# Designs tried in a protein design chat: VH-VL binders against q9nrl2r1430to1533. Part 234

Target 1, 104 residues: q9nrl2r1430to1533
Amino acid sequence: GGVHELSAFEQLVVELVRHDDSWPFLKLVSKIQVPDYYDIIKKPIALNIIREKVNKCEYKLASEFIDDIELMFSNCFEYNPRNTSEAKAGTRLQAFFHIQAQKL
Short names: E, the ipSAE of ESMFold2; O, the ipSAE of OpenDDE; V2, 0.75 times the mean of E and O plus 0.25 times the DockQ between their complexes.

## First folded at step 13 (VH-VL)

Design v45 (framework fv_nezutatug; at its last look DockQ between E and O 0.81; V2 from the best seeds 0.00; counts 0 for: pae E 3.1 > 2)
Fold by OpenDDE, look of step 13:
Structure v45 (fold): chain C 104 residues (1-104), chain A 121 residues (1-121), chain B 107 residues (1-107)
Amino acid sequence: as target 1 above (104 residues)
Amino acid sequence: QVQLQESGPGLVKPSQTLSLTCTVSGGSIDSGYSWHWIRQHPGKGLEWIGSIYYSGRTDYNPSLKSLVTISADTSKNQFSLKLSSVTAADTAVYYCARGPYTSDHYYMDVWGQGTTVTVSS
Amino acid sequence: DIQMTQSPSSVSASVGDRVTITCKASQSIYSYVAWYQQKPGKAPEPLIYSASYLYSGVPSRFSGSGSGTDFTLTISSLQPEDFATYYCQQANSFPLTFGQGTKLEIK
């Protein structure tokens, strides 16, 4: 196929994935590793899922894209106490996202 | 574009329960945000009442905690405020608002237009 | 509770003026401060979050600064639509609390 420019959503997902604090969010939490996760988190989501949705053009509005990213962070903060590495990484990544989201 | 709209009786008698509902459109309350109630007494500043989160967890202003209940109905995409045993001091414009879900800090980035509640016999 | 002391309570200014509003927290709240603008009969509208970041659509003449206990909202060149009441809010601890407000009036 031809060369395509990345959409704003694609670009932002790339930036989020490349961020040092993305490690808790790259893929869905393993039920094997965290047996109670899905008892607490009812709408699991991760950056790989969001990336797939972007690639499939499932987001028609920026707000829809933002909602999924915010859900991802909310899940992290619901499950992880604030003093955990995951929560701290999430806090920093969310702050980064909030700045970048203003450009959408 | 998410929008919030407060609704409920504009007049409540003393000692009764004030009940308000915030209807959310353009987005789901069953999502990654925090949801808040704030009020403003006539000619005064803003007072945070309480918040409800994705899990259904709530936080309340200690000054009102014993009298306040916040709940959510995902099927209606609404969250509600109940304030019992009201007095004239509870006369105010009541706002619902949305903010991001964070680990330890909360802003309000989307507000309803507010609804006036008067406590009077 | 964290107290937010806002000053001045009111200020009169003219179009084109530089206006500064301050907010002092009773204890350190890091950078967790928001600023809101409220016009008569309207809901507050967010201007700034995390002390210095403008929400989308907010004119660049608005700016926020500060950390710890002292925070400032500045309007570099006042416009007619800027006459309103402004509120700071600490977002660091529950209960969430607001400053008492600053009414910006036309001179």
Scores: ipSAE 0.836, ipTM 0.934, lowest interface PAE 0.6, mean pLDDT 95
Fold by ESMFold2, look of step 13:
Structure v45 (fold): chain C 104 residues (1-104), chain A 121 residues (1-121), chain B 107 residues (1-107)
Amino acid sequence: as target 1 above (104 residues)
Amino acid sequence: QVQLQESGPGLVKPSQTLSLTCTVSGGSIDSGYSWHWIRQHPGKGLEWIGSIYYSGRTDYNPSLKSLVTISADTSKNQFSLKLSSVTAADTAVYYCARGPYTSDHYYMDVWGQGTTVTVSS
Amino acid sequence: DIQMTQSPSSVSASVGDRVTITCKASQSIYSYVAWYQQKPGKAPEPLIYSASYLYSGVPSRFSGSGSGTDFTLTISSLQPEDFATYYCQQANSFPLTFGQGTKLEIK
């Protein structure tokens, strides 16, 4: 923990946002477009929210940051069947994240 | 750093229910992870018992499905195993473990220290 | 259920040796294999996920390879702390299953 970890969190979030498979995760799911999402997903989160939390220094430990990103993927897998474009994108981005997270 | 600790009785009589609890510290059980019970029989390999996910869903080994219940208590940051109608064959070291949640495949990245359970009269 | 068969069941080796342990799945599991190290009296420790990726802090002398049904764990130069039992685990489908283990002991 410290200034170096906060810079590393920011760098990792930027890499996730830039990844081709980030499109399901950039911002919170629309209630209008997906009416039942918030009935199923109890703790919604997205990359823009995580990025804001990094900018506000809300993560004290690397594990807190990692847990939020894992929650984001878990929500995707819970809501979306495995054969959907969203779940497939989630699988690829999570694998990329696990490689990058080893550097934290 | 997340840590897992098993607790429960080390000796259980045949036909009774084995009840174990895994206490999670340094992290939240309500995080987007999968939580597992695995056992290791004396001198034998590892056997997956079942899992509970952050959402409350469960999956069980079909060989144990009618006998096993896994539950979570988010207020205590714990998840538990109940195995009914135990026999001597259920004597093992029992581990709890954590892994990332995915749609259908799981690797265990954190393990508890294990607790030995003996089933005898 | 997917059966995971490890070979050899045990191996005696010396510090500095190269050791290869194999794991064969009864059907394709793509790359969904993990490897664990277990020292006596302790819980398994994660080494490798997805056939070939090392967890953080795992020494580079460990490597994994394979896809489909045939997988290998290699230790390039054994150290005293590497004498343990090694397990593979398939993560492709439920029930999750482990190989029977390979005991690596001092010659």
Scores: ipSAE 0.359, ipTM 0.850, lowest interface PAE 3.1, mean pLDDT 91
ESMFold2 (binder alone), look of step 13: mean pLDDT 91; pTM 0.943

Design v46 (framework fv_nezutatug; at its last look DockQ between E and O 0.84; V2 from the best seeds 0.00; counts 0 for: pae E 3.7 > 2)
Fold by ESMFold2, look of step 13:
Structure v46 (fold): chain C 104 residues (1-104), chain A 121 residues (1-121), chain B 107 residues (1-107)
Amino acid sequence: as target 1 above (104 residues)
Amino acid sequence: QVQLQESGPGLVKPSQTLSLTCTVSGGSIDSGYSWHWIRQHPGKGLEWIGSIYYSGRTDYNPSLKSLVTISADTSKNQFSLKLSSVTAADTAVYYCARGPYTSDHYYMDVWGQGTTVTVSS
Amino acid sequence: DIQMTQSPSSVSASVGDRVTITCKASQSISSYVAWYQQKPGKAPEPLIYSASYLYSGVPSRFSGSGSGTDFTLTISSLQPEDFATYYCQQAYSFPLTFGQGTKLEIK
């Protein structure tokens, strides 16, 4: 959790947002547009929410930050079938994240 | 950091049910990961038994048919293995493990220390 | 079930040697292979995922390569702590399966 770790978390979130496959993850899924999403996904999370948690210093450990990003991907895979564009984007972005997370 | 610790009896008689518990510390079992049981037979390699996901879904090795049950207790931050009707062939070191939940590939990034189970009359 | 065949079953080597271990899948598994190191009396430890990516904290002397059916783990300059048994694992489909192991011994 110190200022050094929070800067690294922000750098990683920026890299994720810049990635071409970030589009399903930028913000929370709309309850109006996708009303059944929140019946299936009980712990919703998105990159904008993670970034705000970084800005508010809500992560005490790197593992807490990593767990939120992994939850974001797990929600995508739980809601979306394997062959959808959302799941494929999630798979590619998760692979990118696993490489970038080694720098933490 | 996340740590996994197996617990349960080291000796089980044939036809009994083997019950093991994995206690997770430094993280939560409902954090969007997959949770696995793997065993290692004496003088043999590793065998995947099954998995439970943060959502409560399970997948089992078909070779164990209906003999295996994996369950989770989020209030205790634990997941458990029950293997019914054991025989001497079930003598092994049992590991619990964690991996990222993925759409199409499954790796184990954290392992418990293992617990030895002997099935003997 | 996808069978993973490792070779060799054992190798004897000296500190500083380069060691190569291979793993062959009975069908194509893309790059979905992991490698683990196991010392006696201890749990396996992850080394590599997705054929070639090192886990955090794994020394750079370890490397992996391959795709399809043929995969290789290489230790470029063997250290005393590297004497262990190594397992490959296919992560492509259930049931998840492991190679039989390669024991790396001191010469």
Scores: ipSAE 0.256, ipTM 0.817, lowest interface PAE 3.7, mean pLDDT 90
Fold by OpenDDE, look of step 13:
Structure v46 (fold): chain C 104 residues (1-104), chain A 121 residues (1-121), chain B 107 residues (1-107)
Amino acid sequence: as target 1 above (104 residues)
Amino acid sequence: QVQLQESGPGLVKPSQTLSLTCTVSGGSIDSGYSWHWIRQHPGKGLEWIGSIYYSGRTDYNPSLKSLVTISADTSKNQFSLKLSSVTAADTAVYYCARGPYTSDHYYMDVWGQGTTVTVSS
Amino acid sequence: DIQMTQSPSSVSASVGDRVTITCKASQSISSYVAWYQQKPGKAPEPLIYSASYLYSGVPSRFSGSGSGTDFTLTISSLQPEDFATYYCQQAYSFPLTFGQGTKLEIK
């Protein structure tokens, strides 16, 4: 509710969302558009969900936050072949995240 | 914070199967990371054995592929190594490790303490 | 397989010294190199990933550089706790392979 300084988690999520390669990760994959996605990916997650968890203070440790972000990337690489635009975007965004995560 | 711990017999007879288990705590193996086995022969360097991933897919070192099986048990939060038909050359410290799930570029950022396995009659 | 030729095999140095360890890949591996530190009786600990990025908690005296085939690990000012064996690793393709190690000993 009130005005406050963004936490490190909040700041990082903002940076991830604003990144040019965030488009595959902004929200959950549509089952309508990708009918087999949820047959393959058992723990779906996206940046909007992670942002909500941050806003609700559900992450008590940096490792918990990092785990969800890594899960998000893992899902992408699990479902998308390496030569797809999604996988390539994920690779770049993950590299960015790994650098930023070292500051947490 | 995630921790890894290797366990299994420290002594194995030649021609038998070496079986080790890596128990993960502070995190789930069903969480989207990659999981690895690495070994180190006495006084030697490090040798990658194989890896298991989020999906259960595995990759093995070709030099050991025919003899190695890596599996995961999510209910126990463990992943395991089996190496069949062992010889003295398989005497080593065996490490399990974790790394990020990537597009086929793997680093090991968390290691177990290692367990010594001696192959001897 | 990609070979990682690490040099020197061993080096003696004193506290405060600048130490450089090199790793040469048998083919270009872009920047997909990691460095590990291992002390006697202990597991390897990660120092650097992607050739030049330090893991959290690693002292800033450690640095990595290189791309393609030639990579270096540098300790700008050696500290007593830095005496150990160091390994490079290529993460470019399977099978993952390590250098043979460099034992850094006290002079």
Scores: ipSAE 0.741, ipTM 0.918, lowest interface PAE 0.7, mean pLDDT 95
ESMFold2 (binder alone), look of step 13: mean pLDDT 92; pTM 0.945

Design v47 (framework fv_nezutatug; at its last look DockQ between E and O 0.64; V2 from the best seeds 0.00; counts 0 for: pae E 7.3 > 2)
Fold by ESMFold2, look of step 13:
Structure v47 (fold): chain C 104 residues (1-104), chain A 121 residues (1-121), chain B 107 residues (1-107)
Amino acid sequence: as target 1 above (104 residues)
Amino acid sequence: QVQLQESGPGLVKPSQTLSLTCTVSGGSIDSGYSWHWIRQHPGKGLEWIGSIYYSGRTDYNPSLKSLVTISADTSKNQFSLKLSSVTAADTAVYYCARGPYTSDHYYMDVWGQGTTVTVSS
Amino acid sequence: DIQMTQSPSSVSASVGDRVTITCKASQSISSYVAWYQQKPGKAPEPLIYSASYLYSGVPSRFSGSGSGTDFTLTISSLQPEDFATYYCQQSYSFPLTFGQGTKLEIK
């Protein structure tokens, strides 16, 4: 990716962080608070990590950035049953992301 | 952009195993997406065969479960379909597809071009 | 298995017409419906997910509605590129199932 593409990634991740439904995704799930999480989720990721990767220019393609965000949602839905507050927040934030990602 | 391409033999004899491979480019199969096989019978609608997830979990159409294996090879960025003991009823266009694994929507956002498989004695 | 029944099987229409295609589920499936467009010789392409959200790049003349058992896809002003076969698909439970299709033909 180009410099404008990396700026667009930063703007998108900032919009995700500001969204009311971002609370399950801001940082990695605590192993102390949720001991079984890492037995189930093999590729953990969170918005703070994605943001750091954007800042360090670690995404070479837009698809790599999108894949990390979609992985974040997939982890949420794999760990959390559909009726949980986390899964419902994930669904709403993912819908918002899909709208914003059309601009990339 | 992510692209999917099916490959495999177009003609298979009854009782043989149909083996198809989907090659993914422009993205990683080891992502948080779901990966699907769907077929379209001549003059009929679409039928979901099964799915594999990044975690290695699989779901199969119950009508095919004992006959179907879906697997992934992350080193080749591919996922595959094996359907055993085929009959003429398995003649179809076979598609591979990608979709996000979500709690609200489970849809296929990227499709391969399709490959025609004919089962004939 | 959840059966998805589309109506009509085919529609003959002119450019500029408003077209509505319906899909009925054999049980309540909330809003877990997607719609696809398939042109001759091509793979299906996504139009709508979660009953009413347009997929990226889909023109605003397409819209979806419904919840429960009855769903619709509407094209507000038909364009030449819209002549295709349309499928609905439920994602409420496995196995995932598709409607039998609706062919939209030029009059």
Scores: ipSAE 0.018, ipTM 0.711, lowest interface PAE 7.3, mean pLDDT 88
Fold by OpenDDE, look of step 13:
Structure v47 (fold): chain C 104 residues (1-104), chain A 121 residues (1-121), chain B 107 residues (1-107)
Amino acid sequence: as target 1 above (104 residues)
Amino acid sequence: QVQLQESGPGLVKPSQTLSLTCTVSGGSIDSGYSWHWIRQHPGKGLEWIGSIYYSGRTDYNPSLKSLVTISADTSKNQFSLKLSSVTAADTAVYYCARGPYTSDHYYMDVWGQGTTVTVSS
Amino acid sequence: DIQMTQSPSSVSASVGDRVTITCKASQSISSYVAWYQQKPGKAPEPLIYSASYLYSGVPSRFSGSGSGTDFTLTISSLQPEDFATYYCQQSYSFPLTFGQGTKLEIK
């Protein structure tokens, strides 16, 4: 409890989640909906997982936080062809992230 | 902070295979980045050799494709370059580098210090 | 392959000068350009990505601009540590290719 200021990581996660292009990244991909996803992606991650890690103070360095976000994007680009809506959204969101991450 | 370090023989005879290894520290190659080999012939510009990605997928420069193999060893946190049938034209400083994993916009943001490889009999 | 023609090949300038380096692509490559700085005996270091975005830690005197085929790297006020060789690089398509470099020397 108690009121406190959001950390830089928390704030950035909020901004990422609120971004129009966050929809592919909000939660883990469903194995039911995408049966072969986890055959290809060995380290799945999503914004809800990263948010939980932030809330639990699991990131001690900005680089650790950045690495997980980059992993999230890399998974998207590994699985989704360049011309898919997911890849296009990921490209835009990653560009946004790269700008914001410089402030960390 | 991630660091990259090239290692391997500095001298290779013609027709032999050049083998280099890039050791990554401060970060995992089994992560959301792209990993690259670039070389620079003495007094010349930069030439992209190839790249390896999270899935193990590779891209190669077509000019070198038939002679190049890039692989990764996650257990050692290394990725490697093999260039077969070398000639004097393969004499260069060889760099390994890391960049963001993107769909279509690759650049190198962290570089090794480079290692000199001379092809000579 | 996409050719990146960099100009000039070399330029002499003084501390405080404004310096502009250009890179022309053989075809339109949108904004898929990066710039690097390389000092003698050292590895290249990133300056600019996506044509105009300054890489973290790079001084604000560096800037990049352009789209399509014509790109520029500008140093607004040259500092002693800026004397080096600069390279542009396209990432629009494989193979990734670099400009031939611009050596910035002390006048």
Scores: ipSAE 0.734, ipTM 0.917, lowest interface PAE 0.7, mean pLDDT 95
ESMFold2 (binder alone), look of step 13: mean pLDDT 91; pTM 0.941

Design v48 (framework fv_nezutatug; at its last look DockQ between E and O 0.65; V2 from the best seeds 0.00; counts 0 for: pae E 6.5 > 2)
Fold by ESMFold2, look of step 13:
Structure v48 (fold): chain C 104 residues (1-104), chain A 121 residues (1-121), chain B 107 residues (1-107)
Amino acid sequence: as target 1 above (104 residues)
Amino acid sequence: QVQLQESGPGLVKPSQTLSLTCTVSGGSIDSGYSWHWIRQHPGKGLEWIGSIYYSGRTDYNPSLKSLVTISADTSKNQFSLKLSSVTAADTAVYYCARGPYTSDHYYMDVWGQGTTVTVSS
Amino acid sequence: DIQMTQSPSSVSASVGDRVTITCKASQSISSYLNWYQQKPGKAPEPLIYSASYLYSGVPSRFSGSGSGTDFTLTISSLQPEDFATYYCQQANSFPLTFGQGTKLEIK
């Protein structure tokens, strides 16, 4: 069942949003504040969008949900150098996600 | 569950181009992961050949310079290695691999089974 | 290129023993070091990333430590299934480079 998996996805997204290092990932990056972001990142995504996709039952497989979360981190690391606050937050949140995803 | 499978010729003559393909199943190559080619020489350690990223960007081992090309075909869910002007030194087991794209390390979490390539006259 | 040197080249130990394998980098790599296990005839499998983080599904008897140039992999209580070759790999800079491997033989 997809209904049971979607409840687990919702719980995981809530855990990610509440994590201290979620701040770079809550919403899509502003093009006004970061003008070149969308020249570099062609597949933007954020936690609010992922949460809406869970709410709309758009994930058919757990791998699709996991791939969107990983895409979110990959965008962060593609755009931000290692020493930035965003990249460091991404690294810690990704490690937390990998632990939580084991429970799916 | 994501699986990777190498395919290509096991025997290549010197000066020819080695062409290998990695077929991805249980996931999409157009995901946010990085995709790698690694080889293991007989009785020796592992050597990273290069990577292709979901964005289309590539990074290559400088020791292989203009000899290597890595490309992706999203319609077939595959990525490929071409290595030109091969010599006996290119004899190895070739692996394709996937890894999460992270800021502080590049590790390969899913590997293919490997394919043996021998370069011989 | 950053050279990675593992020690020892091989080790033989009994079930239940503690084993430590070292990996030294030719220059600082901070904590950007990964460990892999390779069983005969098989592809390498991830063991540890970022020097000390255990990959999912890896038994807790495995641990990693170190930073800068000196790193260790420890197996606290050897099991028969731990017979394998272990590789370290730096991720500080391209090209990614691997150690030469350490073969662990169980008595």
Scores: ipSAE 0.043, ipTM 0.735, lowest interface PAE 6.5, mean pLDDT 88
Fold by OpenDDE, look of step 13:
Structure v48 (fold): chain C 104 residues (1-104), chain A 121 residues (1-121), chain B 107 residues (1-107)
Amino acid sequence: as target 1 above (104 residues)
Amino acid sequence: QVQLQESGPGLVKPSQTLSLTCTVSGGSIDSGYSWHWIRQHPGKGLEWIGSIYYSGRTDYNPSLKSLVTISADTSKNQFSLKLSSVTAADTAVYYCARGPYTSDHYYMDVWGQGTTVTVSS
Amino acid sequence: DIQMTQSPSSVSASVGDRVTITCKASQSISSYLNWYQQKPGKAPEPLIYSASYLYSGVPSRFSGSGSGTDFTLTISSLQPEDFATYYCQQANSFPLTFGQGTKLEIK
């Protein structure tokens, strides 16, 4: 509730969301738009969910936070072929994340 | 932090099946990582055997594909390697490893300590 | 399969030396090249990923460069703990393949 400095997790989520390649990851995939998504992806996650978890202080270790981000990317790569815009965006965003995560 | 530990028989007879298990601690295999088996013949370099992914999909080295099976057990937080019809050429240190799940790039960031498997009659 | 060839196979050097190890791919692997360090009786440990990115916790004296088919690992000032075997690994296509290794020994 009060004014405070953003945590490293909060800052990184902000950076990920603002990244040009974040569009596939901003929110959960729509079951209506992608009917078979949840038949394939059993642990769906998105940046808005991760942001909420950060805000609720659910991550006690950096590894937990990193695991959720990696899950987000793995879901993308598992569902989307390499040549799709989603996979390409994910590849670039993941590379960015891997660099930034070293600071955690 | 995540840790990996290989386990299984250190001695296997020719023509039998080599079975190893990698136990993961400090993290879940049911997560956004890929899981790999790599081996190293005595005094030699490293050879990728295969990988298992979040969905359960597997990739195998074609040189070993017909003989290799990799599986995962999320309830035990383990993934396993089976190599059938072993010969002396399969004598090696076997490593399990973790890597970030990527579309195009694969690297192993966390390794087990390795387990020695000797194929001998 | 993509063949990875390291040079030299072995090198002797002294503490403080600048050491360069090269890795050549039989075909272009873009920047999908990783470097590992392995000490006797131990598992490999990551040094560099994507040709030039230093893995977390790795000393800054290590650096990687290159793209396409030719890559280099450089240790700017060799330290006693750096004597080990180094491997490159391509991640461009399956099967994943490693170089034969470069053993860095104390002179």
Scores: ipSAE 0.262, ipTM 0.813, lowest interface PAE 1.9, mean pLDDT 93
ESMFold2 (binder alone), look of step 13: mean pLDDT 91; pTM 0.937

